VH-VL binders against q8k2p6. Designs and how they scored, part 36

Target 1, 141 residues: q8k2p6
Amino acid sequence: KYTSVCVGREEDIRKSERMTAVVHDREVVIFYHKGEYHAMDIRCYHSGGPLHLGEIEDFNGQSCIVCPWHKYKITLATGEGLYQSINPKDPSAKPKWCSKGVKQRIHTVKVDNGNIYVTLSKEPFKCDSDYYATGEFKVIQ
Short names: E, the ipSAE of ESMFold2; O, the ipSAE of OpenDDE; V2, 0.75 times the mean of E and O plus 0.25 times the DockQ between their complexes.

## First folded at step 21 (VH-VL; framework fv_bebtelovimab)

Design W2 (at its last read DockQ between E and O 0.58; V2 from the best seeds 0.73)
Fold by ESMFold2, last read:
Structure W2 (fold): chain C 141 residues (1-141), chain A 124 residues (1-124), chain B 109 residues (1-109)
Amino acid sequence: as target 1 above (141 residues)
Amino acid sequence: QITLKESGPTLVKPTQTLTLTCTFSGFSLSTKGVGVGWLRQPPGKALEWLALIYWDDDKRYSPSLKSRLTISKDTSKNQVVLKMTNIDPVDTATYYCAHKTWPNFRISYYFDYWGQGTLVTVSS
Amino acid sequence: QSALTQPASVSGSPGQSITISCTATSSDTGGFNYVSWYQQHPGKAPKLMIFEVSKRPSGISNRFSGSKSGNTASLTISGLQAEDEADYYCSSYAGKDYVFGGGTKLTVL
């Protein structure tokens, strides 16, 4: 299950700057952003939204994929959920960017001879995106 | 509902430039992930890929034939054109145009819908 | 660059299973990951039967299945029927080229 899988060619993903793949029955999305590849579970940890249809934006100096359903922000580099917190002692203060910790499982991308290989994460910690990481969830447009 | 149809000359003389037009319906070549390719099949022989053009005007050519091929598109007319220079009798084949797509950005390396083909005979 | 080798012909009786092989050369780099299979009846255009080694397009009978092991991909047709008699081509992507096997003629006895 944790052997690398060839999912496509560099020249092709660089055109769309993203691609989807199935790696050992797990649906993933791969983004090409700022010269780097980032692979993660395709369905958002929150409610299973289709991350391949989301926009990449910067928040607090971090590149994030924004889920199109509920606008949850997931860092490309680490899979952390970002949010703006409100100071409970001063709700009128400017919100601050915070992290919920790692919520979206990140997978390894390697390029060899122009082929893109994905290796699924075998890290034992729980990621909320694991719940949606089956082929039984339909990705909606 | 996707259809493609090849058109062009049926008989061509050596050294001429072959021009083939693919007219299609049921899809737009402006849609991200969509491409149209050209392939050929000499009588009794295997299929051979020639060229491919993507929605963003990226053009790909068979490495062995690249110097002889030019592909272009007219998205408003739903047409793709292939030109092949310096035609030789070995170029006698049925020529196909074919559709490609990347559903949900799943990059593909196959052609899912094909035209009926047009036989081009090069006189000797 | 890879070349794809197929047997020239295979045969089987109705109701049996047959397998068509497609072997890439050992000089192929980047893996044998983009295999597709096309069926072609005489005088007709190719029809996509299998893509990504083992996936079937919508509307293709589950009697057709694909697999690979090392540098060899296989198309298996179970429950062989007379209409399965056709030429079959494997295809892959290597060296920035869409390469095709030489084809296999399937005869239904």
Scores: ipSAE 0.696, ipTM 0.855, lowest interface PAE 0.9, mean pLDDT 90
Fold by OpenDDE, fold request of step 22:
Structure W2 (fold): chain C 141 residues (1-141), chain A 124 residues (1-124), chain B 109 residues (1-109)
Amino acid sequence: as target 1 above (141 residues)
Amino acid sequence: QITLKESGPTLVKPTQTLTLTCTFSGFSLSTKGVGVGWLRQPPGKALEWLALIYWDDDKRYSPSLKSRLTISKDTSKNQVVLKMTNIDPVDTATYYCAHKTWPNFRISYYFDYWGQGTLVTVSS
Amino acid sequence: QSALTQPASVSGSPGQSITISCTATSSDTGGFNYVSWYQQHPGKAPKLMIFEVSKRPSGISNRFSGSKSGNTASLTISGLQAEDEADYYCSSYAGKDYVFGGGTKLTVL
């Protein structure tokens, strides 16, 4: 189902800065960061780690949730997995930030009448996080 | 184990200020996600939420009673105090304090532990 | 008028299943995804029985279950027992308020 689901009061999410919710049998985490709301699958695409317990840090100018299990970095806005790469043939080369592409499914967040609504993504492409968002892994709690 | 207990006057005169104290154990209002609320129930009537205070001193009030209510906490004493001004016989009720928490960032909209309640009668 | 409407009373015989309805009357249905149910025996404090529509707190009998359809939440009590006789209140949030139904008196015949 792809109908919008109310997940709570805006003031409460802003207070908590993050919350977890179940939307149409899919567990998600919603972040309030730098005045914006971001929603994604709660389980990390890598190994199913609980992203709601991670720390948010900036990498390459992008706010990322860092998975507490293996420190994978996921952009809040786009769900991309970030990593640093070094050119081994260049002794003077500095590490560069690279993207693995979208690995974590991002969901839509809307605010209406003091409530936060989440709509599950309808994007047809497969995300790695889908594996942990369905079946036996759909709920962490 | 979480316990809450309400204390205060059981008889109040109209126009006075009602002061109730909730003393609790088994949890701390310094813990993130924890809150303590006040509710009341007139005899033979439904429950009504009054106020709520969180660990970070965020205070919430019933929209209809906000002007009459003041909630505060003393974390060191594990106490929450509710003051209600301009008391009227219609405010006769059993007053409860109750525990709230947001475990693992799950925002809750219920009260899971309640005090036994204290009956406050407003009469001349 | 309360934002949540409950029947005044419901009755059933031991062993039967009964359902108590809770209907949202407000246009703000956001909080209805967080419906809770409380049981209250005479002279006692309310006891949380169901939260978030269908979740049971630890220690609550599996005879109690919750569901929601549209603007109506339901508390179902299966295998009705004499001890289930009590008042039941549904609750949710509406705007900045925490709201309760009018309560339902359950009588076990």
Scores: ipSAE 0.865, ipTM 0.939, lowest interface PAE 0.5, mean pLDDT 95
ESMFold2, look of step 21: ipSAE 0.682; ipTM 0.865
ESMFold2 (binder alone), look of step 21: mean pLDDT 91; pTM 0.937
OpenDDE, look of step 21: ipSAE 0.765; ipTM 0.915
ESMFold2, fold request of step 22: ipSAE 0.695, 0.692, 0.681; ipTM 0.865, 0.852, 0.854
ESMFold2 (binder alone), fold request of step 22: mean pLDDT 91, 91, 91; pTM 0.941, 0.939, 0.940
OpenDDE, fold request of step 22: ipSAE 0.861, 0.861; ipTM 0.937, 0.937
ESMFold2, last read: ipSAE 0.691, 0.680; ipTM 0.853, 0.843
ESMFold2 (binder alone), last read: mean pLDDT 91, 91, 91; pTM 0.939, 0.938, 0.937
OpenDDE, last read: ipSAE 0.863, 0.855, 0.863; ipTM 0.937, 0.937, 0.939

Design W3 (at its last read DockQ between E and O 0.69; V2 from the best seeds 0.77)
Fold by OpenDDE, last read:
Structure W3 (fold): chain C 141 residues (1-141), chain A 124 residues (1-124), chain B 109 residues (1-109)
Amino acid sequence: as target 1 above (141 residues)
Amino acid sequence: QITLKESGPTLVKPTQTLTLTCTFSGFSLSTKGVGVGWLRQPPGKALEWLALIYWDDDKRYSPSLKSRLTISKDTSKNQVVLKMTNIDPVDTATYYCAHKTWPNYRISYYFDYWGQGTLVTVSS
Amino acid sequence: QSALTQPASVSGSPGQSITISCTATSSDTGGFNYISWYQQHPGKAPKLMIFEVSKRPSGISNRFSGSKSGNTASLTISGLQAEDEADYYCSSYAGKDYVFGGGTKLTVL
């Protein structure tokens, strides 16, 4: 398992509501939203868009970061890609929110002694965001 | 383009209150992520951070000097003021104001632009 | 005492490479990933040379580089020049404080 890395003061991230950091050569974004901290790969799983520049909105009762490039919705808590499904046989039906599954790798955030610590996920399952978190374009800033 | 300049008395007596003003240009303290800090350096000694004020009027103070310090800003005048009460000869130092910013949501813990500093001597 | 410890002085000849160390001595090492370095010539204000361990501000010579290993950060100056003679301070944060090393006087022989 990856060692936890201090990425800054808690009071500062609460002030900015989001921050970027490099953790073990991986660039991540940390959000402070509704009293909770969420960390994920900085590049969107879809096409590598910079998620730290997106807006946070609620969809289907879940807080999501909206990628500024293509408006993909990613849940802050679970890294799921959300989309609305339309029944082609009933176009008058209300669209339903669906999940594409976990697409964005979520990392662990902990607060200790006034500092924020991020621990990279080491879950064996593949996330689409892994593609952009490794290689030549792993760092945006 | 960014410039800061310290002004205030260069000689003060013990127990008095020291008031220093930082006048800056090239940036606005209304810009999100921007801050202005005060630091000092006794002659021949190391640097010491004193206080910091951000665009949203969030104020930070050195833990050891917090009870003696008050920082404030006048955004319209591009000025930041530092007051230090009950000064002592040990407070003799060159005082600097400095610029800070958080670009692209990158929290920073450094000061990238500094004033020339002003020497304040505390003597009876 | 001080949260960051530096050697009092270092020296080198023109063209040489020198390294200045900065060691964390405080129990609060949360800010060690945010080490910065300042250069200060006599009678002048400090100048930011390195931030976040290894990043250079615009306009800073690539002769200046930063790194860290364990609880020690290092500033390396390659191709030493006479103008590099100055005091150098490492800095970070500790708790709610911004901390500085004691400074290192670099002499160019």
Scores: ipSAE 0.871, ipTM 0.940, lowest interface PAE 0.5, mean pLDDT 95
Fold by ESMFold2, fold request of step 22:
Structure W3 (fold): chain C 141 residues (1-141), chain A 124 residues (1-124), chain B 109 residues (1-109)
Amino acid sequence: as target 1 above (141 residues)
Amino acid sequence: QITLKESGPTLVKPTQTLTLTCTFSGFSLSTKGVGVGWLRQPPGKALEWLALIYWDDDKRYSPSLKSRLTISKDTSKNQVVLKMTNIDPVDTATYYCAHKTWPNYRISYYFDYWGQGTLVTVSS
Amino acid sequence: QSALTQPASVSGSPGQSITISCTATSSDTGGFNYISWYQQHPGKAPKLMIFEVSKRPSGISNRFSGSKSGNTASLTISGLQAEDEADYYCSSYAGKDYVFGGGTKLTVL
């Protein structure tokens, strides 16, 4: 399950700046952003929204994919969920960006001779996105 | 209902430029992930890829034939045009145009719908 | 050629299963996960039967299946029918080129 899988060509993902793939029966999305590749589970950790259809925006100095369903923000580099907190003592103050920690499983991307390889994460901790990585929630057909 | 049809001359002379037109329906070449390719098959021989044009006007060419090929599109007419210069008798083949897509950004390396093909014979 | 090698011919009787192989013979094997199979009847355009090694397009009979082991891909046709008699080509993407095997003529006895 943890061997690398060739999923596509560099020249192709660079034109769309994203691609989807199935790696050992797990659906992933790969983003090309600011010269770097980032792979993660395709379905948002919160409610399973399709991250390949979301927009990339910067929040708190970090590039994030924004889930199109509920606008959850997931950092491309680490899979952290970002949110804004409201100061209850001053509701008119500017909200502050906070992190829920890692919620979306990040996978490894390597490029060799223009081929893009994805290796699924071996990290033993549970990620909330794992729930949506079952066969019931498949997006790619 | 995706359809593609090749048109152009059936007989050409050596050194001429071959111009082939692919007219298609059932899809738009402005849709992200969509491409139209050209391939050929000499009589009794295997298929050979020639060129591909994507929705964003990105053009790809067979490495061995790149210097002789030009591909272009006219999205308003649903047409893709291939030009091949300096035609030679070895270029006698059935020429096909074919469709491809990247559904859900799943990048593809195959052609799913093909035209019926047009035989081009190069005089000796 | 040397990029994708197929047997020249294969034969089988109606109702049997047959397998057509496609072996990458060059060092550029990174594209082998992109293998596709096309069926071509005489005088007709190729028809996509299998893509991405084992995926079947909508409308293609489940008698057609694909697999890969190492640098060899296989197309398997179960329950062989007379209409399956055709040429079969494997294809992949390597070296910025769409590469085709030499083709396998399937004869139904």
Scores: ipSAE 0.741, ipTM 0.871, lowest interface PAE 0.7, mean pLDDT 90
ESMFold2, look of step 21: ipSAE 0.738; ipTM 0.879
ESMFold2 (binder alone), look of step 21: mean pLDDT 90; pTM 0.936
OpenDDE, look of step 21: ipSAE 0.789; ipTM 0.920
ESMFold2, fold request of step 22: ipSAE 0.712, 0.717; ipTM 0.850, 0.860
ESMFold2 (binder alone), fold request of step 22: mean pLDDT 90, 90, 90; pTM 0.932, 0.934, 0.936
OpenDDE, fold request of step 22: ipSAE 0.864, 0.867, 0.869; ipTM 0.938, 0.939, 0.940
ESMFold2, last read: ipSAE 0.724, 0.698, 0.704; ipTM 0.867, 0.848, 0.859
ESMFold2 (binder alone), last read: mean pLDDT 90, 90, 90; pTM 0.935, 0.934, 0.934
OpenDDE, last read: ipSAE 0.867, 0.866; ipTM 0.938, 0.940

Design W4 (at its last look DockQ between E and O 0.72; V2 from the best seeds 0.67)
Fold by OpenDDE, look of step 21:
Structure W4 (fold): chain C 141 residues (1-141), chain A 124 residues (1-124), chain B 109 residues (1-109)
Amino acid sequence: as target 1 above (141 residues)
Amino acid sequence: QITLKESGPTLVKPTQTLTLTCTFSGFSLSTRGVGVGWLRQPPGKALEWLALIYWDDDKRYSPSLKSRLTISKDTSKNQVVLKMTNIDPVDTATYYCAHKTWPNYRISYYFDYWGQGTLVTVSS
Amino acid sequence: QSALTQPASVSGSPGQSITISCTATSSDTGGFNYVSWYQQHPGKAPKLMIFEVSKRPSGISNRFSGSKSGNTASLTISGLQAEDEADYYCSSYAGKDYVFGGGTKLTVL
């Protein structure tokens, strides 16, 4: 069980719209987007790309961080990897957005007294991003 | 490479407005994440933060001195100006401007480069 | 009473290790994860020595280190040298304010 860690002032993250922090030896990125806060592992589940340097775009009605390395799309809210699929047997079919499931570990963000607190996920399942959140990859700086 | 230098009057009379200018080099106040702050230190006393201005013209002030302070920037001249109204002898201090930055969205709460400071004496 | 409390003075002999404490006295301790330390020689501007509790800026001697336990941050100077004699200030934020300790005068005996 992880305790909450204060990572900065709310006014600052609202200004920056994103920030990085180390929480219990795990580096995370916190986004402020559309009035909501989202936290996840800083390194992309795919190849460890720095997600704090990516752009946020909407796909299939979901706000996603786009990894700057390979343009993988990760939902801010759920940590799902999104992709488009086309029915190969129907060339006239329109591409559809699909989910790979949860690939990026999401952490909890709370606001208290003008400060932002992050609590690391306690979910027992392993996320692909866990691979890049340990060892030599845990801190980018 | 980063340098800052404070300039302005070294002697001010009570009730007057103090205007200080910070001229800097080695960075631009148009760069995202960059800020320039003003701090002061009365002789033999501790440091005190006064104001801060960011690249996007966001301004922050010390809660206790907010009503007396105005900070502004001229990015093209690499200058930041601090104005303090209703000066009193208690405001006698060395005034510093300092650099602050949030590289790669790493929010910081420190000043990494400082000017040499300018002593301002308030006396009638 | 400042939000951060430091001892007024500390002293040590050359080669020794000394520690300067910085204790948060304010109820708002959210910013205490961002403690920084500044060195100031007489008549000179402050110099950043440590930031974010334990990180050292480029060019700063590894003799300077920072740590934190509870509501107390510590600056440790190992292998004390004559040039280390200076005032040291801890800093953080409290609410919307950037706060500093009262400063500690380090004397090298």
Scores: ipSAE 0.651, ipTM 0.890, lowest interface PAE 0.7, mean pLDDT 93
Fold by ESMFold2, look of step 21:
Structure W4 (fold): chain C 141 residues (1-141), chain A 124 residues (1-124), chain B 109 residues (1-109)
Amino acid sequence: as target 1 above (141 residues)
Amino acid sequence: QITLKESGPTLVKPTQTLTLTCTFSGFSLSTRGVGVGWLRQPPGKALEWLALIYWDDDKRYSPSLKSRLTISKDTSKNQVVLKMTNIDPVDTATYYCAHKTWPNYRISYYFDYWGQGTLVTVSS
Amino acid sequence: QSALTQPASVSGSPGQSITISCTATSSDTGGFNYVSWYQQHPGKAPKLMIFEVSKRPSGISNRFSGSKSGNTASLTISGLQAEDEADYYCSSYAGKDYVFGGGTKLTVL
């Protein structure tokens, strides 16, 4: 079980609305959005793109980080990959939003006395972002 | 190459307002994550942080000195100015300006490049 | 008195290793992940030697290393050289303040 690591101050992340950190040798990004903190693996599950450089947009009422490389949509709250499905028997029907399930590992953020603490997730399910969380991949500029 | 240079009076009288200017090169205060701070060191004593201004004009002050300090910047001139009111002999120190940055949104709590410092002596 | 306590002086001979300690005297819980170390030669500005407990800036010799345990951070200098003779300050961030230790004078014998 990972211990929590202090990564920064609330007053600093609130001005940039995001920050990066290394927690127990794992690169993460923390977003501050709509009054809540969300931490996840920094590299997109799809091809390792830099999520800290992406834009946050709402899709189907859910706030998502959009990877700047291929525009994959990852929910801030759960790390789910969102996509639109099309009815093959009626292509004119409105597409609906679906989830691929959890693809990006989410980590726990706690605030104590103005300090931001991150605790890495060790939940046992496989998470596609784990592949890019190794030391073999560089953080791009 | 990042450089910083402090300028201002070397001798001031008690109760006056001290104005110090930091002129820098090799970086821009318009760059996200960049900040310039002021620190001081009384002769033979430890370093003390005074103030910090960030690229977005957010200003931070030492809690114990906040009521006496004003920091400002002029991005087009590559300058940061510190004013300290009601100067007292205990304010005699070498004053430094220093650079910090947040590369890739990595928020930092240290100063990586420092000016040479300027000694300010407060007369009795 | 500083909230970060350092020994007033340490000494060592060329080629030896020495360690300078920095102990928080307050009970803050987050400040020691931000520990940095500065070297200052007489008449010169401080120079950043270690940041975030153990990381070295580009151009800093690997003879300088940092660590922490509990409320105590340590700077270790191996293979002492005459040029290492200087004052060393630890620094941390707590309570919206950049806090510095009182400094340690390193003498190379």
Scores: ipSAE 0.666, ipTM 0.858, lowest interface PAE 1.0, mean pLDDT 90
ESMFold2 (binder alone), look of step 21: mean pLDDT 91; pTM 0.938

Design W5 (at its last look DockQ between E and O 0.63; V2 from the best seeds 0.71)
Fold by ESMFold2, look of step 21:
Structure W5 (fold): chain C 141 residues (1-141), chain A 124 residues (1-124), chain B 109 residues (1-109)
Amino acid sequence: as target 1 above (141 residues)
Amino acid sequence: QITLKESGPTLVKPTQTLTLTCTFSGFSLSTKGVGVGWLRQPPGKALEWLALIYWDDDKRYSPSLKSRLTISKDTSKNQVVLKMTNIDPVDTATYYCAHKTWPNYRISYYFDYWGQGTLVTVSS
Amino acid sequence: QSALTQPASVSGSPGQSITISCTATSSDTGGFNYVSWYQQHPGKAPKLMIFDVSKRPSGISNRFSGSKSGNTASLTISGLQAEDEADYYCSSYAGKDYVFGGGTKLTVL
């Protein structure tokens, strides 16, 4: 399950700046953004929303994929969930950017001779996105 | 729903330029991820890929034939045109155009819908 | 020559399962995760049966399945029927080319 899988050609992903793939029965999305490739579980950790349909935006100096369902913000580099903390007693105060920690499992991308390879994360931690990485949720794709 | 139809001459003479038109319906070449390719099959022989054009006008050619091939599209007419120069009798084949798409950004390396084909015979 | 090798013919009886192989002849026929299979009846256009090694397009019977091991892909047809008699081509993407096998004629006995 941790061997690299060729998922496509870099000249093709660079046209769409994203692609989806199945790697050892796990569905992933790969983004090409600012010259870098980022792979993660395709379904948002929060409620399983389709990250491949979201927009990439910068928040607090970090590039994030924004889930189209509930607008959860996930850093491309680390899979952290970002949010803004507001002061409920003074809503006009400037909000602060905070991290919920790593919520979305990130996978390794490597390019070799123009082929894109994805290697699933071997990290032993349990990640909230794992809940949605089942066969039944893939059908919603 | 998706249909493609090849048109062009049925008989050509050596050294001429072959021009084939693919007219399609049920999809648009302006849709991201969509492409139309050309392939051929000599009588009784295997399929051979010729060219592909994507929605963004990116053009791909068979490495062995690229010096003879030009592909173009007219998105408003739902047409893709292939030109092959310096035709020879060995180019006698059924020519197909075929559709591809990247559903949900799943990049594809196959053709899902094909035209019926048109036989082009090159006189000796 | 062709970068993908298929047997010239294969045969089976109705109800049996049959397998057609497709072997990359060069180590640079990379991208075997892109393997697709086409069925072609005489005088007709090819029809996509399997893509990405093992995936079926909508409307394709689950009697058709695909797999791979190393540099060999396989198309398996279970519950063989007379209408399955056709030519079958494997295809892949390598060297910036869409490459096709030489084809396998399936005969239903």
Scores: ipSAE 0.690, ipTM 0.851, lowest interface PAE 0.8, mean pLDDT 90
Fold by OpenDDE, look of step 21:
Structure W5 (fold): chain C 141 residues (1-141), chain A 124 residues (1-124), chain B 109 residues (1-109)
Amino acid sequence: as target 1 above (141 residues)
Amino acid sequence: QITLKESGPTLVKPTQTLTLTCTFSGFSLSTKGVGVGWLRQPPGKALEWLALIYWDDDKRYSPSLKSRLTISKDTSKNQVVLKMTNIDPVDTATYYCAHKTWPNYRISYYFDYWGQGTLVTVSS
Amino acid sequence: QSALTQPASVSGSPGQSITISCTATSSDTGGFNYVSWYQQHPGKAPKLMIFDVSKRPSGISNRFSGSKSGNTASLTISGLQAEDEADYYCSSYAGKDYVFGGGTKLTVL
């Protein structure tokens, strides 16, 4: 189990709306969005793009970080990769939002005494983002 | 490239208001993530943080001195002003202004560039 | 009474390695993951030497390094040189305050 790590002041992340941090040698990004905190691996599961530099947009009623490199959409809350699908056999069909499943590892954020704490995920399943969260890619700066 | 310079009176009488101006170059206080702070150091003593102003006019003050401090900025002039009321001899110190920034959402809690400081002596 | 405690003085000979400690004494240690170190020569402004515990700004000699264990941060200066003689301050935040240690005077013998 990973211990919780203080990553900064709550007032500061509310101001910046996002921050990066290294937690137990893993670089993460924390978002403050719509009154909630979300943490995930900083590098996009697709090709390691810097998610902290992406824009947050709503897709299918879910807030997503959009990777600046290839515009991959990742839900803040669950780390799912979202995409639109069209039935090619139905010319009248409207695009539907679909999920690729959890692709980006999310982490737990807690607020205590004006500080933000991050606890790394303990889930044993592998996320695609794990690949870019280790080795040479674990720290961007 | 980044430079800061403090200016203001070097001698102040007790109970008066101290006004210091920080003039800087090499950066803009309109840039997101940028802040300018004031710190002081009594002769032979440790550093003390006083106040901080960010690009969006967010102001932070030392908890112990908040009631006496007012920080403001003039972005067009690249200046930050600190006012301290009810000055006392204990406030005799070298006063510094300093730069800080949060590039690429890297929140920082340090000051990377400092002015040379200006000694302010409080005496009757 | 300071939130950060440093030894008053340390000394070393040229070529040696010395370490300056900075211990958090306040109950709020949340900011201790953001310890920074400043060097200050007499009559000069402080100079940032280390930030975020162990990161070195551009232009700072690799002789300066930072680390942390528990509630104690350390600045290590290897290959001590005469020019290293100065006061050193650790810094962090506590609550809504930016805090500094009491400073350590480093003498190069």
Scores: ipSAE 0.772, ipTM 0.915, lowest interface PAE 0.6, mean pLDDT 94
ESMFold2 (binder alone), look of step 21: mean pLDDT 90; pTM 0.937

